# VH-VL binders against Ferredoxin-fold anticodon-binding domain-containing protein 1 (FDXACB1), part 23

Target 1, 94 residues: Ferredoxin-fold anticodon-binding domain-containing protein 1 (FDXACB1), of Homo sapiens (Human) (q9brp7r531to624)
Amino acid sequence: LYPPCYVHDVSFWIDQKKGFDELEFHTVARAVSQDTIISIQFLSRFQHPKTQQVSLCYRLTYQTCDKALTQQQVASMQSQFRKEIQQHLYVIPR
Key: E = the ipSAE of ESMFold2; O = the ipSAE of OpenDDE; V2 = 0.75 times the mean of E and O plus 0.25 times the DockQ between their complexes.

## First folded at step 13 (VH-VL; framework fv_sotevtamab)

Design x2 (from t6 with light chain T100H; at its last look DockQ between E and O 0.91; V2 from the best seeds 0.74)
Fold by OpenDDE, look of step 13:
Structure x2 (fold): chain C 94 residues (1-94), chain A 123 residues (1-123), chain B 112 residues (1-112)
Amino acid sequence: as target 1 above (94 residues)
Amino acid sequence: QVQLVQSGAEVKKPGATVKISCKVSGYTFDDYYMHWVQQAPGKGLEWMGRVDPEDGETKYDPKFQGRVTITADTSTDTAYMELSSLRSEDTAVYYCARDYYPDISYWRYFDYWGQGTLVTVSS
Amino acid sequence: DIVMTQSPDSLAVSLGERATINCKSSQSVLYSPDNKNYLAWYQQKPGQPPKLLIYYASTRESGVPDRFSGSGSGTDFTLTISSLQAEDVAVYYCQQYYSHPTFGQGTKLEQL
């Protein structure tokens, strides 16, 4: 049997001038999740037709065999992740 | 036309500090990041850091972190690069370079460059 | 840091012949949000600053002759000069901007 797998999506607005550091995004994700994120998948890019602001959506998959991982733990990590990217990556979570 | 004009060559002793300038014209200064790139004699290019002239926000390469200070004066359309605790290895041509951001990239490529400033560090 | 490695370090090509310079990145520089490779090429002549030739791996900067072309994706990229001209003698650098900018070590292109 495989350990539980948890999937969460994250969407956020980008500051076009500042840009979006995708590599740092991955780094922050691994750090916040304590390396329980096994996959980060880019899902979609949306540009607001009126404001022209750009939004990105990523899918994060959590799974580990080293320790028990609960939905609550993942939810907590996801919440912290949203806070971290907002503080460090010039993005605004949606 | 876009122009980046840097200050003249510098000769410094080890341990000293050098500050070079890059004055721009032909575009809105605070709309673009200003980067600094080091090139030792006969060597390649190394990114040092950048400043957002609009808010003064900076990013530095870890190699120069703690010794380099990049600033921008929007009143004079001039960017500055200050490098302290100079050592012989800092002997190089230093370039200011403007980036361009047609997309949502965080890091950039450089479409306009200054003519370069030679800094010589010797005893 | 993303390490950029060019090959060869030096190249001698006869006028009118094709010059090929390769650039390899230690990791992919394909930027998912834009689906573009964040790779640029520069030309540098003695005593001059680098000149932008190519960005997004294959887009030619305005004013750059058609004989210059960029190709590749992910980690492997190539700058090609279809027919070498005398004024093309220079050092060429690749640069990624997927992460904090890093440059290849440069390729010296000489006339044979």
Scores: ipSAE 0.618, ipTM 0.902, lowest interface PAE 0.9, mean pLDDT 95
Fold by ESMFold2, look of step 13:
Formats: structure tokens, sequence, C-alpha cells
Structure x2 (fold): chain C 94 residues (1-94), chain A 123 residues (1-123), chain B 112 residues (1-112)
């Protein structure tokens, strides 16, 4: 049995004065997904031309080999992850 | 000219508390984090923690958490590191160090250092 | 914590010869948003604070002589002094700043 694989992107504005901690970002992802995120890929960096505000975009891939994930379960993990990074990383999800 | 000037050497007994000052000049104190680094005699460098002088936010290394307090006073452009419950192992030179503000990273490297303050803990 | 391991612990090099110091991190220190290795090198002489030499693994700080160069990526890094001078006798530290700062144990460079 081949378990399904779910891909979701997350984008967020950072606080440039505080800065963005990429290692903590990975740590939060592992914790909230209980290690079902198997890949975290940096996709892009955007700087707004008028405000100079910076946003980052990452791609998360959810899969587990011993359990079948549903779209609803992954959506719940993604939602919780967005909340947790806002709390811990000085970011505002887009 | 950026300058970090630390308070003088101290001799303490075990169980005491020490508070070291780091007065800055030549830059806007509020704009840069201030870090503290321990170096025991003949040993390497260990990061202790940092403070954001703008809002007082701190981060500490777990090794020192619970014993170290790092503060900043923007009215005097002075950072402080207080280490309590001193032990003989705390005999070291303590440095304040300014980080440099790169583009968007949370953690940074240190471009300016204080001259160091020797703290000796002996019974 | 990201553990930084330097090698050798000490070395002796004749004046005018090349000195090479290695630094290995327990995980990658590549910061994806700017694609730079968050690795710095410091020089420390007795009774003095550390002096920044290199940041971003290979970028020389202002005023540092060009005989100092840094290289490497990911987890493996090297500081090279192309032609040792007497003033280069010191302890050298690598430091990662991908996470909370950690330093290598230091490499003592002596004149042979």
Amino acid sequence: as target 1 above (94 residues)
Amino acid sequence: QVQLVQSGAEVKKPGATVKISCKVSGYTFDDYYMHWVQQAPGKGLEWMGRVDPEDGETKYDPKFQGRVTITADTSTDTAYMELSSLRSEDTAVYYCARDYYPDISYWRYFDYWGQGTLVTVSS
Amino acid sequence: DIVMTQSPDSLAVSLGERATINCKSSQSVLYSPDNKNYLAWYQQKPGQPPKLLIYYASTRESGVPDRFSGSGSGTDFTLTISSLQAEDVAVYYCQQYYSHPTFGQGTKLEQL
C-alpha cells in the first residue's frame, strides 16, 4: 500500500529587525506534524518594492509510511503550523 | 568609532553574585543586540546569552539559564551581565560583544568586542 | 546545539609557509533565504578579545589582510593563511551563527 503525499506551501512576512530563525522554523514543523513532514524546501524570497518588507515561501511535504494521512488531517497540521510560527518566529502568515 | 568598555576585574567568593557593565559609544545602542561570552582560563569561547536593548528581550544558553541575567539601560548606553551562585568553574574572562545586523537572519556574528573582565571565584 | 569541531588542536608553521585550519559542523549552516554559509572565523591573541576575520565562510572583514581566506560550505570549512607572519601566532576559532552561537574548541597556531 502506497501512502499519499500532500504538498502545501507556507508564505509569511518576517520582522526584519528581529530576524528569521530558519532552524527554529524546522523545529516547529517537526513538532506540530509529529514528524510527518518529510521535506521542507525553501522556494522564494520576495521584497516588496515600496515597503521593503520581506516575505519567505517554503514548501512542506507531508507523508508517513506507516499511516494513511487524509487531506483533513494535513490541513489541520498546516493550520496549526501557521499558528505556531506566528507565535515563535516573529512572522505574519500570508 | 565603535567602543565597548567593560567594568574592571572582580574577585568573588563561591555563592556570590557579580554584575559586569559594558558601556558603548560610537553607535546607536538600541539598534544592535548585545551578547555576553565566557572564556575560562586556557579554554575556548562559550556564548551565554543576548539582549535586545530596544525592548529588553533576552535569550540565554541553557547552561547559564537560571543564573544569568542580561540587561540594557538605553539612558546610559550600558549593558549588564549578572551571574549568581558563583562557583569556581565560573572563574573566567567575560566579554560583551555587539552583533552585526545582516539582511534578515535571527542569529549573527560579532564584529566588536569589549576588552574583557576577569572574574575570579576563590574561597 | 550545532557542535563545531576544529582540527588540528594545534599546529606549528614556519614563517612564510601556508597554515590550514579545518572546522566541521554537526549539521549544515547554510541559511536558505540568502544562500550563505553562516560561519565566522576569529583570531585571538593572549590578553585580547577575539578579532573577526571572516564571515559568511569566505568574506574577509574590513582591514583583514588578504593572506587570510576562508572556504567550504555546508558542514566543512577551512581557514587558510597563505604565508604565515609572526603576528599571526594566535588561537583561531570558528563559529556558526545559523542557530544560537557555538564555537569550535580553538586551534593554536604557533611559529615553528
Scores: ipSAE 0.756, ipTM 0.899, lowest interface PAE 0.8, mean pLDDT 91
ESMFold2 (binder alone), look of step 13: mean pLDDT 91; pTM 0.935

Design x3 (from t4 with light chain T100H; at its last look DockQ between E and O 0.93; V2 from the best seeds 0.83)
Fold by OpenDDE, look of step 14:
Structure x3 (fold): chain C 94 residues (1-94), chain A 123 residues (1-123), chain B 112 residues (1-112)
Amino acid sequence: as target 1 above (94 residues)
Amino acid sequence: QVQLVQSGAEVKKPGATVKISCKVSGYTFTDYYMHWVQQAPGKGLEWMGRVDPEDGETKYDPKFQGRVTITADTSTDTAYMELSSLRSEDTAVYYCARDYYPDISYWRYFDYWGQGTLVTVSS
Amino acid sequence: DIVMTQSPDSLAVSLGERATINCKSSQSVLYSPDNKNYLAWYQQKPGQPPKLLIYYASTRESGVPDRFSGSGSGTDFTLTISSLQAEDVAVYYCQQYYAHPTFGQGTKLEQL
């Protein structure tokens, strides 16, 4: 019997001058999720054809055997994650 | 032609503060970060921190956090590195280095360097 | 911090011969968004600042002779000088910029 997995995608615009710190992104994700994230996968890069602005998309997979993990809890952590990356990284969630 | 010209050698006593300048020419000062790198005699290179001259935003290596202040004066196209509470271990050549930001990188590599400034800390 | 470890610490090579310097990172410096290795190589001669040779692990900086080449991916990288010239005697550093910038300890390349 395996515990349930919850998958959420996150997309955000980046500032090309400031850049995107992928390692810090992972660190923030682990911290906000209290280490319930088992996978962070880069999905795609999008560049706006007119503005040339760049957007990135990552897939986060949540799972834990240590405690009950509900969809609502994960949704809350995902929401908090979007807030944290906006505060700590030079990104704008989409 | 891109040029980074640093101020001259400094001799300081322990506990003192040193401020080194790096004047740039040949490019738009505000378009690139300015970094500072320490190199002790006969040793390797250590990143100290950087400033975005456009908005003054800085990042520092934790090793120097609290003692180093990096600033930029856009009116003179000059970056500064101030290091306080000097100790003998701070004896080193200090380089300013312009980064080149490839694509969407947050951290950088350095395509142009100043000639270096020797700071000697001794009693 | 990502620790960069070069090998060897020193190397003596005859003129015209191949010089190989290795650099290992404590974790991968492959940047997912553009699938590039954030690794640079520098050359430093006495009394001079470092000079950029290679970035993105394998791209030569403008003006760098084609005898210099960079290779590798993930955590293992190599700088190769295909035919050593007298002016290539220097200390070489690798540097990752996937995270907080860190340099290898340097490799002293001498003429044998």
Scores: ipSAE 0.797, ipTM 0.934, lowest interface PAE 0.7, mean pLDDT 95
Fold by ESMFold2, look of step 14:
Structure x3 (fold): chain C 94 residues (1-94), chain A 123 residues (1-123), chain B 112 residues (1-112)
Amino acid sequence: as target 1 above (94 residues)
Amino acid sequence: QVQLVQSGAEVKKPGATVKISCKVSGYTFTDYYMHWVQQAPGKGLEWMGRVDPEDGETKYDPKFQGRVTITADTSTDTAYMELSSLRSEDTAVYYCARDYYPDISYWRYFDYWGQGTLVTVSS
Amino acid sequence: DIVMTQSPDSLAVSLGERATINCKSSQSVLYSPDNKNYLAWYQQKPGQPPKLLIYYASTRESGVPDRFSGSGSGTDFTLTISSLQAEDVAVYYCQQYYAHPTFGQGTKLEQL
């Protein structure tokens, strides 16, 4: 039996002039999760038809074989991640 | 016609500071980032940092962090790069370069370059 | 930092012959939101600044002759000059812009 995986999506509006740094996004995810995120998958790009704002959606998969993860621990990591990307990237989480 | 015109060559002693200008014309200065790139003699190109002329926000390569200051003066459409604590290995040609943002990326490629400014650091 | 490695370091090609320059990145430069490879090629002649040739790995900049083409994906990229002209003698650099910019060490193209 394999350890459970926890899957959470994150979506956010970007600042189109400043732009979105995908590598930094990965760096923040690794730091906040203490390397328990094993997969970051781009899902979609959406442009709002009225405002022309662009949002991106990524899927994060949390798992570890060397320590126990709980749903509450992952939820806390996800919440902190959403805060960190707002602080360090030019994004507004949805 | 987009132009990036840099200040002239400079000779400096170790430990000194140099400040190079890059005056732009033919486009709206605040619409694009301005980057600075170092090229040592017979060597490749190294990115130093950038400034957003609209709000003054900067980003620097860690190699130069603490020694480089990049600024923009929107009243004269001129960017500046100041490099302090000069060493002999800082002898190089320095370029300003305009980026182009074709979509939503944070990092971009360089479509226009200044003519370059030779800085010679000699003991 | 994403390390860019070019090969060869120098190359001599007869006029009218094909020149091929390779560039490898230490990690993928594919930008997920637009699914494009963030790789550019520059030409630099003696005493001149670099000149943009190719962006998105394979898109020619305006005014660049058709003999220049770029190809590759992920981490492995190639610049090809299909029929060398005398004015193509230069140093060529690849550059990634997936992250903060880094350049290959350059490839010196000479006329045999």
Scores: ipSAE 0.784, ipTM 0.900, lowest interface PAE 0.7, mean pLDDT 92
ESMFold2, look of step 13: ipSAE 0.782; ipTM 0.901
ESMFold2 (binder alone), look of step 13: mean pLDDT 91; pTM 0.932
OpenDDE, look of step 13: ipSAE 0.774; ipTM 0.930
ESMFold2 (binder alone), look of step 14: mean pLDDT 91; pTM 0.931

Design x4 (from w6 with light chain A99G; at its last look DockQ between E and O 0.88; V2 from the best seeds 0.83)
Fold by ESMFold2, look of step 13:
Structure x4 (fold): chain C 94 residues (1-94), chain A 123 residues (1-123), chain B 112 residues (1-112)
Amino acid sequence: as target 1 above (94 residues)
Amino acid sequence: QVQLVQSGAEVKKPGATVKISCKVSGYTFDDYYMHWVQQAPGKGLEWMGRVDPEDGETKYDPKFQGRVTITADTSTDTAYMELSSLRSEDTAVYYCARDYYPDISYWRYFDYWGQGTLVTVSS
Amino acid sequence: DIVMTQSPDSLAVSLGERATINCKSSQSVLYSPDNKNYLAWYQQKPGQPPKLLIYYASTRESGVPDRFSGSGSGTDFTLTISSLQAEDVAVYYCQQYYGHPTFGQGTKLEQL
């Protein structure tokens, strides 16, 4: 059995004064996707050469065991996730 | 040199409120979060919550939510922890602790601690 | 909450001998953006506040003697005192700061 698997990256600028809570990032991802996100992989940390702002990039893998996800459902979850991290984690999605 | 000096020991009756102060010196108070940690007699350490002195934002452990209020007064460089509806189980030493200035992390470790304040709750 | 479990609860070690204290977290405390384990060790003597010994699992705080070292990764961590001194008799706590702070139950180190 090979349930469909969708991969989406998310990158965002952090608030360096407040800091970034990676555990809460995982918690928000699970909540928004109703546990459909099965993997969260850190990809990179980038510091902008002019502004010194820091951005982070993570890879999210969506999959279910018991029903097929559609591309549109995953896109909706990804869009909601981008909103939620902005509200809860002091980040600006890119 | 960094110092965190707490107010003196308190004896309270059940149902009362206690407010402990933590006056800092030797660093810029606004730049570091201030945390409070409970240690019951013969027991380990338990995090209660923290305040950002710059904007007053707080975070509390659910165990204490609703009974604890943590504040900071940047004009006197003093943090406060107020615990209401005291019970005998609240008998403990209470510490203020400074976290270290972070690179980019939200949570940090505690590099300086106050001397502790014993609160005894008895009938 | 991330649960921190220390072992043993107490141990007795002869002066000059090695002491080893273990700490296990219920989940990884590795902070991906800087690739560091968010684990600290504290020493507490009777009537005193905790004193920071180690942060990032293995980095010694300034002023801490070389005989103290930390090791481990992910969920399994160790504090080692290579040659016990009389002043090292204390309770030792591990603490994670990957999420909101939680402490191990403490390990009482005594002189045999």
Scores: ipSAE 0.806, ipTM 0.907, lowest interface PAE 0.6, mean pLDDT 92
Fold by OpenDDE, look of step 14:
Structure x4 (fold): chain C 94 residues (1-94), chain A 123 residues (1-123), chain B 112 residues (1-112)
Amino acid sequence: as target 1 above (94 residues)
Amino acid sequence: QVQLVQSGAEVKKPGATVKISCKVSGYTFDDYYMHWVQQAPGKGLEWMGRVDPEDGETKYDPKFQGRVTITADTSTDTAYMELSSLRSEDTAVYYCARDYYPDISYWRYFDYWGQGTLVTVSS
Amino acid sequence: DIVMTQSPDSLAVSLGERATINCKSSQSVLYSPDNKNYLAWYQQKPGQPPKLLIYYASTRESGVPDRFSGSGSGTDFTLTISSLQAEDVAVYYCQQYYGHPTFGQGTKLEQL
């Protein structure tokens, strides 16, 4: 019996001058999730046709065999992740 | 054309502080990050940190964190690197280097470099 | 930190012959949002600052001769000089910028 997997997408606007630190993005994700994220997948890049602003979308997959992981816990971690990337990365969650 | 011109060689005692400058011309100063790179004699290149001249925001390599201060003066198009608590191991050529960001990169590569400033630390 | 390791440390090549320098990163420097490898190559001659040769692993900087080329992806990269010229004698550095910038230890290219 496999433990349940929870999938959440995150999208955010980036500052093109500051740039997006993908490495740090991964680091923050692992930290906030307490290493329950088993996959971080880049999904898409979008550029606004009028403003030319760029947004990115990633898919995070949560799963662990070490402890019980509920959908609510993952949702909480996802919410915290959105806050953390906004504070540590020059991004604005969508 | 883009030019980065650094201040002259420095000789310092251990424990002292050195501040070197990098004056730019040929481009809009605050549109690009300015980086500093250390190169000990006969050794490789080590990134020290960078400053965004537009807002003064900095990033430092942990190795130099706490001893290095990178600043920018947009009124004179000059970047500065201050290194305190100098040690003999700080004897090196220090380069300012402009980055280039053609896309959405956070960390950068360096397309223009200053001529380098030799800092000698000796008792 | 992403550690960059070049090989060899030194290389002697005859004029007109191919020079190959390898660079390995401790982790992938492939940037997902634009599917580019965040890897640059520099040439440094004595008493001079480094000169940018290649960026995004394989894009040649303006003014760089065609004999210089970069290749590779992920963690393994190569700088190739198809036909060594006397003026190509220098130290070459790879640099990743997926994380905070780190350089390889350098490869000294000499004329044989």
Scores: ipSAE 0.857, ipTM 0.943, lowest interface PAE 0.5, mean pLDDT 95
ESMFold2 (binder alone), look of step 13: mean pLDDT 91; pTM 0.932
OpenDDE, look of step 13: ipSAE 0.830; ipTM 0.937
ESMFold2, look of step 14: ipSAE 0.779; ipTM 0.901
ESMFold2 (binder alone), look of step 14: mean pLDDT 91; pTM 0.936

Design x5 (from w6 with light chain Y56W; at its last look DockQ between E and O 0.93; V2 from the best seeds 0.70)
Fold by ESMFold2, look of step 13:
Structure x5 (fold): chain C 94 residues (1-94), chain A 123 residues (1-123), chain B 112 residues (1-112)
Amino acid sequence: as target 1 above (94 residues)
Amino acid sequence: QVQLVQSGAEVKKPGATVKISCKVSGYTFDDYYMHWVQQAPGKGLEWMGRVDPEDGETKYDPKFQGRVTITADTSTDTAYMELSSLRSEDTAVYYCARDYYPDISYWRYFDYWGQGTLVTVSS
Amino acid sequence: DIVMTQSPDSLAVSLGERATINCKSSQSVLYSPDNKNYLAWYQQKPGQPPKLLIYWASTRESGVPDRFSGSGSGTDFTLTISSLQAEDVAVYYCQQYYAHPTFGQGTKLEQL
């Protein structure tokens, strides 16, 4: 048996003048999840046709062999991650 | 015509502070980040930090954190870099550089550079 | 930090001949949202500031002669001067801007 994987997507509007730091996004994800995020995959870029706002979507995959992960723990990590990126990366989660 | 004009060369003693100016013309100053780059004699280029002139937000390389202060004055279209607690290894040419405004990226390349300011730190 | 390593440290090339400078990054500089390599090349002559030649790995800056070209992707990049001119004698730097900017150590290009 393999440990369960949990998949969560995160979408957010960016500040186009400040810009989006993809490496810092990865760093925050690993820090908040204590390295239980094993994959971060870019999914899409969307530009709103009226406002011209740009949003990005990434897929996060949580898994570990060394400790039990529950759906509640992952949901808590995901919630904290959404707060951290808003505070540091000039983004507004969707 | 974009132009970045830096203040003149300086000679300083160890432990002193230097403040270099970079006056811009030919573009809207507060629309672009201003960066500072160090080049020690016979060595390559090292990024020191940058400021957003619109709101004063800064970011510094850890190598210089605690000794460098980068500021911008939008009333005079002038950026400044102040380096304190000078050491002999701070002897270098210092450049101000403007980024090019790319699509959505946070980090950028530098399309216009000042002429450079030589700072010599000697006993 | 993303470490940028250039090779060779110096080279000498006859006028009219091809010069090739390599740059390797310690990790990918491909920016996912636009699928572009965030790599620039600069030329620096003595007593002058650096001059931008190439950005996005392969796009020539305005006013840069056709003999300059950039190529590569991910972590491995090349600047090529197809037919060396006397005014091309300089030090060349690569720079990544995927993360906080770092430069290669420079490559000194001399005339044989």
Scores: ipSAE 0.696, ipTM 0.885, lowest interface PAE 1.0, mean pLDDT 91
Fold by OpenDDE, look of step 13:
Structure x5 (fold): chain C 94 residues (1-94), chain A 123 residues (1-123), chain B 112 residues (1-112)
Amino acid sequence: as target 1 above (94 residues)
Amino acid sequence: QVQLVQSGAEVKKPGATVKISCKVSGYTFDDYYMHWVQQAPGKGLEWMGRVDPEDGETKYDPKFQGRVTITADTSTDTAYMELSSLRSEDTAVYYCARDYYPDISYWRYFDYWGQGTLVTVSS
Amino acid sequence: DIVMTQSPDSLAVSLGERATINCKSSQSVLYSPDNKNYLAWYQQKPGQPPKLLIYWASTRESGVPDRFSGSGSGTDFTLTISSLQAEDVAVYYCQQYYAHPTFGQGTKLEQL
């Protein structure tokens, strides 16, 4: 049996002066997911045409074979992840 | 023209504290982070930390965390690096360095450097 | 921390000859949001601060001679001086800025 995988996207605004620490982003993602994230993929960069603010979008893929992983559990981790990046990174989830 | 001018050489005893300055000109001080880099005699470069002059926010390398304090005075366009509990291995040239931040990078490279300040720690 | 390792530690090159300095990072320094390698090269002469030569792995800083070039991606980078000049004798450092800045140990370039 192949374990199910769950995919969630996360988008957020960044502070252009402070910048975005991608390494820390990955670190926080893996910590919050208890290492159930198997892939973090950068999807797109968007710059607002009026405000010129920049947003980034990443795709997170959750999967584990050593324990049961439910859609609800992943949703919870995704929610927690959004909170953590807002607190620890200079980003605003959107 | 961008210039970073540091204070003069220091001689300190072990356990003492040193505070060196870096005065800038030729650009808007609070628009760029100011970093400090240590270079022991005949050795390489080690990043110590940086300050955002605009809001005073700092980041430090764990190696120096707890002993180093980096500050900025926007009224005088001067950054400071204070290193306490000095030890012999702190003997080094210390550089202030302005970063340049392209796009959305968090960490930076350094386009302008001070002339360096030698700090000698000896009994 | 991302560890930067240069090779060689020192080299001697004849005037007019090519000098090649390598730099390896312990992990990739490719920054996904802008698809650029966050790697810089510096030149340092005795008694002077480092001078920025290259950033984004391959972009020359203004005023840097064309004989200096940077290449590489991910974890392996190279600084090349196509034709060594006398004024190029110095210590060269690579530096990553994907994470908090770390430098290579330096490469001493001498004239043969």
Scores: ipSAE 0.544, ipTM 0.886, lowest interface PAE 1.1, mean pLDDT 94
ESMFold2 (binder alone), look of step 13: mean pLDDT 91; pTM 0.935

